# Ledger of designs, part 5: VH-VL binders against Protein FAN (NSMAF)

Target 1, 98 residues: Protein FAN (NSMAF), of Homo sapiens (Human) (q92636r189to286)
Amino acid sequence: NISEKLHMECKAEMVTPLVTNPGHVCITDTNLYFQPLNGYPKPVVQITLQDVRRIYKRRHGLMPLGLEVFCTEDDLCSDIYLKFYEPQDRDDLYFYIA

## First folded at step 19 (VH-VL; from j2 with light chain Q27E)

Design r5
Fold by ESMFold2, look of step 20:
Structure r5 (fold): chain C 98 residues (1-98), chain A 122 residues (1-122), chain B 106 residues (1-106)
Amino acid sequence: as target 1 above (98 residues)
Amino acid sequence: EVQLVESGGGLVQPGGSLRLSCAASGFTFSSYYMNWVRQAPGKGLEWVSAISGSGGSTYYADSVKGRFTISRDNSKNTLYLQMNSLRAEDTAVYYCAKGYDEVGDTYEFDYWGQGTMVTVSS
Amino acid sequence: DIQMTQSPSSLSASVGDRVTITCRASERISEYLNWYQQKPGKAPKLLIYYASSLQSGVPSRFSGSGSGTDFTLTISSLQPEDFATYYCQQDWRYLTFGQGTRLEIK
């Protein structure tokens, strides 16, 4: 029995204004998780999918690799910005959120 | 009214150099990736090069990498293509094309110049 | 590198005909496919982007469809000004054009 169903996982980077943090992303039927690789003890970033209010596909150069997720209606700063290494992974994750 | 006007084409010998210019107007030039696309006589379209709005990122087709340099001057709203070590296969009409607006997801070429002809022959 | 293959290479049609042109990608590209029209001696003109979105100012007789690897441009009732060469272009991974389809007067 699974209380939370895994849909997919892949490598990605979390993008912030100052740094880019490589890690692993996974999405379940209820949550999006991002787990930074190493360094200090880092918490898992968790976003409850039903709290998501806006999502945007973004392009990086000549490939559609970015996904911006907001849990607010009006804030300019996203709750998480992911850059994928493959456009299919970005689109697959988008499908499970939207 | 968006307008793109290429210039600098002409006849050049193999191994020679040529610099193309594209004057842009009617939009915020620095907000867009800009492109060169070429078309050999009687042939199809071939993407050649792209440059980000700031000029900080450049991209090239393998066929021109190392020989062509794309650049831009945002204070003059002008896109450039420096073409060195020219070969007969570089003979084409060269189009300047407006691309990605750096906030969206798709990369269609919504505005094109009239093109400038480059002929590489002895 | 993603190759884009159009078919047919050329076709003849009459004013009023329904015309269908196809474009196939060598790998899946979702809906990242654009269509252009080019008349002799002129620059290409954008018709359709993102597989099916009609560019502003393009007549509604033009439509696009498809996803994955197979895409279609349709002209529902051909007009005299529609005789041209048509190109598809993918924007999923870099930028690649199809070889073109020449639409001629029957």
Scores: ipSAE 0.729, ipTM 0.899, lowest interface PAE 0.9, mean pLDDT 92
Fold by OpenDDE, look of step 20:
Order: C-alpha cells, then structure tokens, then sequence
Structure r5 (fold): chain C 98 residues (1-98), chain A 122 residues (1-122), chain B 106 residues (1-106)
C-alpha cells in the first residue's frame, strides 16, 4: 500500500524448522513485511501490526538477533521467526512492533 | 541447587592434548548453552567456547579455534573441552559456566564451577 | 570484536564508601552488559545482568546502570566482603569481558 508510512527496512532471514530463507524485512505504520529472496513460501509475507499478539526477543546463537512474532490466535500459521544480521536491526524492528 | 564441577586439568607439554569435563546438576542441562571460560594466572576472564543445549551449535574464541573442541553428553549431564595443540598461553584455570536457555535474550553466566587448572609447560 | 574497557583498573576504598566502577564498550551494545565479582581463588559470581538487573541473592547495595557504551557498577556502601575483582561482560556480539577492576581495602 503506497499510503503506508515506511519505518524501516533491512535484511533478515525467516527461520522455519525446515528451512531458513534470506530476504528483506519492511515495517510500516500498519504492516510487517518479509520478502524472501526465493519467493518461498510466498513472494511476500505480510503481518498486520494490529494482529500481533506478542513479540519476543530471542537470541540466535551468541547474539541477540532473533524476533519471534505471534499473531492472533485465529491465524497461528502466520507466526514468524525472523533472524537479523545485526542486533541493532533486531532491536529497531522490535521497537516498531512492540 | 545448581552445581558445576570441572575436572581433567593438569600439566601438559606444549603441543600436547588434554580433555576437560564438567559435571552439571541441579538444572535441565540440555536446555542451556554451556561455556568454558578461562583465566590465566593473575589475568582476567576470557570466554573460550560455547555449545548449544542440543549440541548442534558450537562457538569458539579466535584464540582457540581449530585447536579446541567443545562437546556435551546430555545423557550424562556433562560438558567437555578437548584441547589439542596446547600452547603456553593456554595455561589457565578453566571454568565451566552455565549460559542462557534457548528462549532467552540475554547471555549471562549465572553459575560457575570452581575451575580446573591447566598448565602448559615444557 | 567488541572491546570492553573498565575504569579504574584498581582502586582502594574503605568500608562504608560508595564505590563506582565503569565499563565502556567499543560500540553500542544496548543493555547487554553483565557484572561479575571474583574473589581470590574463587570462581566469578554474577552480580548484575542486562545492565541493571540484580541477580537473585545479590545484596541490594549493588546496582548497575547504563546503556549504549557506558556502564556503571555501584556499591552504595562497601562491606568487608566486597573487596574483590569486578568484571564487566558484553553479550551483544558474542561474549567478551573487561580487563577487570581490583577493589582493595584502603
């Protein structure tokens, strides 16, 4: 949506039990987007910020690089785990979601 | 009560090998990262190595990378450090230290063993 | 690698004194900074985690503050058992310790 206000964008990975996909994270005033480079599982993963139920900071290895975003209980399949390359990107993204 | 008990330290010649063990009790061992931290005589603390709860991920300080191998046996609640190609600068008290759990965000060493002394000298 | 620099390297103080130890990171590490106490011949003991969170069982005279690059450990009223070496440790990018601050009796 061109009317959305962009807050930040950065590189990140979406981590699933079976695969990790590199891509780009974009957060606006209304949505969180993840665009995997390989277009899998879909070209763009979108989470409406209003649907975010909880967000957790997670460590990935020895660095604070992870965010686990849980959506409403009605759509648990939209939950995502994002791994960032820079801890600051993780914290910045957290700031806009939390 | 959390307990960490190191063993295996001793005197070894340069180029030699030594294997340290750390027996853990009082917590769900497999749920936590475990660490080795060393302290040369009269010096400060240096993180050496870490291993994830499952053992699937290992990490090393540059000073020991390629020479040391961290491992664990969760069925025995034991942490290991295989030290090869030992150098004089590896001389230190080696502490076993409990790290963070898989769901945490911070990484502090909340429990330490009393350490085992490793001396590398000809 | 992130370098942690403590100040001072050593200091002398008396029982009852207010003591302040600082730790500076070579880059911003948010609040991912921990403090440890080590007495001679003993293993380190965690005092503060995440810059200002007091570890369970640690006396309230210990406190931590700071964010970004500059951090402080404060002992409000020094007790005889507080004479020891103190270390800061960052967990922002891997794990590294400061060089330590030796707190001696005056």
Amino acid sequence: as target 1 above (98 residues)
Amino acid sequence: EVQLVESGGGLVQPGGSLRLSCAASGFTFSSYYMNWVRQAPGKGLEWVSAISGSGGSTYYADSVKGRFTISRDNSKNTLYLQMNSLRAEDTAVYYCAKGYDEVGDTYEFDYWGQGTMVTVSS
Amino acid sequence: DIQMTQSPSSLSASVGDRVTITCRASERISEYLNWYQQKPGKAPKLLIYYASSLQSGVPSRFSGSGSGTDFTLTISSLQPEDFATYYCQQDWRYLTFGQGTRLEIK
Scores: ipSAE 0.830, ipTM 0.936, lowest interface PAE 0.6, mean pLDDT 95

## First folded at step 20 (VH-VL; from r5 with light chain L95I)

Design u3
Fold by ESMFold2, look of step 20:
Formats: sequence, C-alpha cells, structure tokens
Structure u3 (fold): chain C 98 residues (1-98), chain A 122 residues (1-122), chain B 106 residues (1-106)
Amino acid sequence: as target 1 above (98 residues)
Amino acid sequence: EVQLVESGGGLVQPGGSLRLSCAASGFTFSSYYMNWVRQAPGKGLEWVSAISGSGGSTYYADSVKGRFTISRDNSKNTLYLQMNSLRAEDTAVYYCAKGYDEVGDTYEFDYWGQGTMVTVSS
Amino acid sequence: DIQMTQSPSSLSASVGDRVTITCRASERISEYLNWYQQKPGKAPKLLIYYASSLQSGVPSRFSGSGSGTDFTLTISSLQPEDFATYYCQQDWRYITFGQGTRLEIK
C-alpha cells in the first residue's frame, strides 16, 4: 500500500505444527506480511501491528532465529511463528514490532 | 536438586574409542538440550556437542564432527558421547552441561557435572 | 565461527578491589553473551547470562554490561572466594568460549 512506509524485508519461514513454509517477510509502519515462495499454495499472511499483543523471541537449535507473534493476550497458540535464517534479521524485525 | 554425573573416562590409545555417560536427575531431562563441553589440561573451555530434548537434532564442533556421536536415552535420563578415532588433542576433562529449555531465546549452561577425564596417549 | 577474546589474560588484585574483565566478539552478537566462574578442579558456574542478567544465587557484586562486540564483567568489591578463572561465552551463533581470565591474589 502506497500509504505504508516499508521498514525491512527478508527471507524467513512460517512455522506451523505440520510444516514449515519458506517465504518473504515484509514489515511496514502498519503491517507485518508473510508471502510464501512461488510453488507453495499458502496465501499471504497479513497482521496489523496495532493488533499485536505479545511477541516472543525463540531459539531454534543453536541460533536465536524464532519470533512468535500473538494478536491476543490469552491464547496459547500464536497467530504466526516465524523462523529466520539470520539472527540479525529476527532482531531487526523484533525492533520494528516492539 | 539438579545433578549431572559423568562417567566412562580413562586412558585410551590414539585411534581408540571410548563412550562417556552422564546420569541426570532433579529436572525434566527430556525438556532440555544437553551438551558436552571439554577442557584440556591447563586450557580453556571448548563446546563439543549438543542434542535436543527429543534427540531429534544433534550438533557438533568442527573439531569432532564425524568422529563423535552424541545421543540420549530419555527413559534412563542419560546422555552419551561416543568418541571414535581419538587423538591426543582430545585429551581433556569432559563436562556434561544442561542447556536450552526449548522455550526461551538464550543458551547458557546453568548446571554442570563434575567432569570425567579422558587421556589419549600411547 | 565467532571468536571471543578476553582481556586481560590474567590479573592480580586485592580483596576489596573493583575488577573489570573484558570480552570482545569477532562479530556483532547483540547481547548473547554469558559469563562463568571456574575454580581449580571444579566445574564452571554460571554468573551472568544475556549480557547483564544475574543468575539466581549469584552475589550482587557481580554485574555484566555491553552489547554488540564489547562486554565487561565487573566485581564491585572483591571477596576471597572470587579468585578464579572467568570465561565469557557467546550464544548468538553456535557456542564459543573466550580463552579465560585468571584472577589471582595480589
């Protein structure tokens, strides 16, 4: 959207209980977007940053690569779980949400 | 009270094999990454290997990759290190260490065993 | 991999002194830096994690600071039991320890 300011974009994976979906993360001053790579049938995920209630940094193995985002204060299941390929990308995106 | 007790160290010739064990108690063993960290006599600490709580993921320092195998038996609360093709440079005290809780973001070693000495010498 | 360089390699100090030990990472590691104390013949003991968080049961005279590449461990008033070797360890990308700093009685 022409009214949004792009802050960053990078490669990441969206983690679900059954599968990991590679794609691109884009964050603006208003929204967080995840777009799956071509050839994956999953739709684009959009989360309005104003709706975010909780965010957690998570580790994947020996690197701090995970970000768990909740749009509710009470739910046990996150609205999205992102796994980054580089720790700096995870921390940079965390900075723009928090 | 968390306890980690290593065993299986000893004297072995170069090219030989040795299997270390670490008996764990006082915490939910299957919920944590477990680690081996070694220290050569008079030297600093060197991380060697890690294994996930389920045992599904394993990690190795480049210096031991292909020669050492980490494993765990969650029914016995025991961590193992199979060491093959041993070299003089593997001579060290080997510590078992409790690590990442699979929830948080940091990987500090909050509990350590007393260590077991491995000497590789002809 | 990420190299961790501690300085000084050793130092001598008196009970009551304020001591600082420095750890430098070869790459930026944010705040993913932990500190350990080790006495001769004993296992290491965790002091500080995530650059500045004090581990439960560790005396408040110990503190950590830093972010990025440069980190310090500070002991505000040395006690007899603090003479030991201190190690830093990064957990940003795999695991690497510093070479250690030996703190001895003057």
Scores: ipSAE 0.743, ipTM 0.911, lowest interface PAE 0.8, mean pLDDT 92
Fold by ESMFold2, last read:
Structure u3 (fold): chain C 98 residues (1-98), chain A 122 residues (1-122), chain B 106 residues (1-106)
Amino acid sequence: as target 1 above (98 residues)
Amino acid sequence: EVQLVESGGGLVQPGGSLRLSCAASGFTFSSYYMNWVRQAPGKGLEWVSAISGSGGSTYYADSVKGRFTISRDNSKNTLYLQMNSLRAEDTAVYYCAKGYDEVGDTYEFDYWGQGTMVTVSS
Amino acid sequence: DIQMTQSPSSLSASVGDRVTITCRASERISEYLNWYQQKPGKAPKLLIYYASSLQSGVPSRFSGSGSGTDFTLTISSLQPEDFATYYCQQDWRYITFGQGTRLEIK
């Protein structure tokens, strides 16, 4: 019955080669979640933080808004790619993963 | 070796138009954001405009929005700035500057052209 | 947008001096700040990016520091070729340059 501790929630978009899905991201002490708001029906994407192996900051346009998260050491495709609307939200989420 | 060469500057009357060009070589031009940065005589640097590698996204400083148009031709490795409705305040050296490669996080200008002078006077 | 204010506007110094130039942002910009050198009649040259990372080919006497709103460029022992104008530039939200700091002999 362990309840997760929420650290942060904000708006973001999940970026894929074919579709950009706006939604909500939240991060707890154990997991990163993304729930698409506009892509119904859509699964909740869940990443266990202890499985994260690589993370990279990315720029979109003229602002540092992107975050790629990998649960692998050597794959070219990220497990999730988030684009934030504000640079501080991207940096805050990065802090909770790193 | 990265090279950027601007051209098309000159003397023009207020309300007139000019088109600047920047010939690029030594890198994969279509992979990079490109920029125009200007410097009025005796003054500091002012960012003017940016364009994405594909040309699909464009950005402008408020001082030039609606009057200037940035574009690129990736088949010719050339960046352009169309300047319309020119004012005395637009008098400056205009530099072409290489931006980021769309995978990085920072936006420093690591390569610059020599600049081309635009003078707007009656 | 974000205003960048450099201090001082100009200064005089001798070869061998330690020189510091500051840049202050009107909002917090993390470490998204770059430094450039410009000599008369020439294009700017990148010195430092991301507050403290030295650009390839730049002498180690140049260093950068700071985070948030306050940033410093330091030249540890001034050389004759270092007399120039120096600009900071933020890349946190669009692009803004400081007004410049002119470094002169004496």
Scores: ipSAE 0.738, ipTM 0.906, lowest interface PAE 0.9, mean pLDDT 92
Fold by ESMFold2, look of step 21:
Structure u3 (fold): chain C 98 residues (1-98), chain A 122 residues (1-122), chain B 106 residues (1-106)
Amino acid sequence: as target 1 above (98 residues)
Amino acid sequence: EVQLVESGGGLVQPGGSLRLSCAASGFTFSSYYMNWVRQAPGKGLEWVSAISGSGGSTYYADSVKGRFTISRDNSKNTLYLQMNSLRAEDTAVYYCAKGYDEVGDTYEFDYWGQGTMVTVSS
Amino acid sequence: DIQMTQSPSSLSASVGDRVTITCRASERISEYLNWYQQKPGKAPKLLIYYASSLQSGVPSRFSGSGSGTDFTLTISSLQPEDFATYYCQQDWRYITFGQGTRLEIK
């Protein structure tokens, strides 16, 4: 989009009930995008930042690598769950959403 | 009331083996990462090993990797540490410690056992 | 591996003193730093987690501060039961303890 400014991008995995899918994440001033390497569930998953209602930091093993994003107040399942390879990338993305 | 009770410590010769146990009660054992932390006499704390709530993921300090095996039996609420190829430097009090609940972000040890002493000497 | 260095290694203080103990990480760890108290022959006890959050049941005279690489534990008015060894521990990347700070009666 011509009005979007890219803030950051990095590698991450999208965590789903069935599998963890590696891919590429980027965040702009208006959207969060995730592009899974295997194309599942879509070539690009998009979340409008204005729709975000809740976000949570999560730990994976011995490093704080997880980020859950919800676009609703009432759902128990997140709209996207990202696992980063580096804690700083998770915290940087969190900063741009919060 | 959360309670952790270690057992299985004792005197062993270098190259020998021991198996430590930690009996857990007062919390949903299978929901938490569990840890072994050791302390040599007069020395500081050293993290040794961790295991996920399900037992599917294990982690080791470099000093014990390949010699120690952490495991758990969730049906018995018991954590184990199999220690093989023991060395004098493994002499320590071994503590069982409760880790994070797999929904949080931080990894503090909020509950500890009283420890079991392992002495490796000839 | 993130190395945690505590200062001082030991100190003597009197009941009623304000005491500070420092912990420095070899790289930035945000606020992923915990503090423990250990008395001779006993297991460690959690005091502070996430740099500054007080654990339930810990007296309010204990406080923690810092972020990045430099952290402090403060005891505002030392009590007789506070003479112990104190450890910091990072949880940013795996688990590492500081070497300890022994607090003794002056």
Scores: ipSAE 0.725, ipTM 0.906, lowest interface PAE 0.9, mean pLDDT 92
Fold by OpenDDE, last read:
Structure u3 (fold): chain C 98 residues (1-98), chain A 122 residues (1-122), chain B 106 residues (1-106)
Amino acid sequence: as target 1 above (98 residues)
Amino acid sequence: EVQLVESGGGLVQPGGSLRLSCAASGFTFSSYYMNWVRQAPGKGLEWVSAISGSGGSTYYADSVKGRFTISRDNSKNTLYLQMNSLRAEDTAVYYCAKGYDEVGDTYEFDYWGQGTMVTVSS
Amino acid sequence: DIQMTQSPSSLSASVGDRVTITCRASERISEYLNWYQQKPGKAPKLLIYYASSLQSGVPSRFSGSGSGTDFTLTISSLQPEDFATYYCQQDWRYITFGQGTRLEIK
């Protein structure tokens, strides 16, 4: 949507039980987008920020690189786990979602 | 009550090997990262190595990479540090330190063992 | 690697004094900074975690503050048992400690 205001974009990985895919994260004033490089599970994962119910900072090893976003309490398919390459990117994204 | 008890320290020649152990109790061992932190005589603290709760991920300080190996046996609540190719600068008290809960975001050492002394000398 | 620099390296104080120790990170580490106390021949003891959270069982005279690159440990009224060496530790990018601050009796 060209009317959306871009807040930030960065590289990240989306971690699922089946696979971890590298891609790009983009957050606007209305949506969170993840675009996996391999197009799986879909070309673009979109989450409306208003649908976010919970967000948790998670540590990945010896760095605070994880972010778990929940949109529903009973539908795990709507949840995403993002692993960032830089902890500042994680915190910046958290700022725009929380 | 949480307890960590190190053992295996001693005197070893340069180039030698030594294996340290840390017996843990009082908490769900497999749920926490475990660490080795050392302190040379009269010096400060230096993080050495860490291992995830499951043991699937290991981390090392540059000063020990390729020489030290951290491992754990969750069935025995025991942490290990295999030290090979030891050098004089590895001389230190080695502490076992409890790391963060895998669901957490911070990494503080809330419990420490009493330490075991490792001396590398000819 | 993130370098942690404490100031001062040593200081002398009297019982009842207000004492402050500073820790500076070579880059911004948000609030991922912890403080430890170590007495001779003993293992370190966690005092403060995540910059300002007081560890359970630690006296309220200890407090931590700061964010980004500059952090401070404060002892509001020094007690005899507080003479020790203090270390800061970052967990933003792996783990590194400050060089330590030795607090001795004046």
Scores: ipSAE 0.863, ipTM 0.945, lowest interface PAE 0.5, mean pLDDT 95
Fold by OpenDDE, look of step 21:
Structure u3 (fold): chain C 98 residues (1-98), chain A 122 residues (1-122), chain B 106 residues (1-106)
Amino acid sequence: as target 1 above (98 residues)
Amino acid sequence: EVQLVESGGGLVQPGGSLRLSCAASGFTFSSYYMNWVRQAPGKGLEWVSAISGSGGSTYYADSVKGRFTISRDNSKNTLYLQMNSLRAEDTAVYYCAKGYDEVGDTYEFDYWGQGTMVTVSS
Amino acid sequence: DIQMTQSPSSLSASVGDRVTITCRASERISEYLNWYQQKPGKAPKLLIYYASSLQSGVPSRFSGSGSGTDFTLTISSLQPEDFATYYCQQDWRYITFGQGTRLEIK
């Protein structure tokens, strides 16, 4: 949507129990987008920011690189788990979602 | 009550080997990263190595890479540090320290053992 | 590697004094900074985690502040048992300790 205001773009990985997919993260004033490089499972994953109920910072090893996003109150599984290459990118994205 | 008890320290010649152990109790051992931190006599603290709860991931300070190996036996609630090719500068008190669980975001050492002394000297 | 520099390396103070120790990181580390106390012949003890969170059981006279590169540990009113060496530690990129600050009685 060309009417959306872009806040941030960065490289990241989407982590699932079966596979980790490298891609590109984009956050606007209304949506969070993840575009995997390989087009799987979708060409673009979209989350409306208003649907976000919980977001958690997670650690990967000895670096704070993860974000876990929940769009439901009662589900134990996250809607999307993002692993960043730089801790600052994670914290910057967290700032726009939280 | 959380307890960490190190053992295995002693006197060894340069080029020698030594294996340290840390017996853990009072918490779900396999759920936490574990660490070795050392302190040379009269000096500050230096992080040495870390291992994930499952043991699948290991990390080392540059000063010990290729010489030290961290491992764990979760069935025995025990952490190990195999030290090979020991040098004089490895002389220190070695502490085992409890790290974070994988649901956390911070990595503070909330529990420490009493330490075991390793002396490398000819 | 991220270098942590504490200031001062040592200081003398009296019981009842307000004491401040600083820690500077070589790069921005957000709030991923912890403080420890160590007494001679003993293992370190965690005081503050995530820059300003007080560890359970630690007296309220201890407090931490700061974000980015500059951090401070403050003891509002020094007690006899507070004379020790203090270390800062970052967990933003791996793990690094400051060189320590020795707090001795005047």
Scores: ipSAE 0.835, ipTM 0.938, lowest interface PAE 0.5, mean pLDDT 95

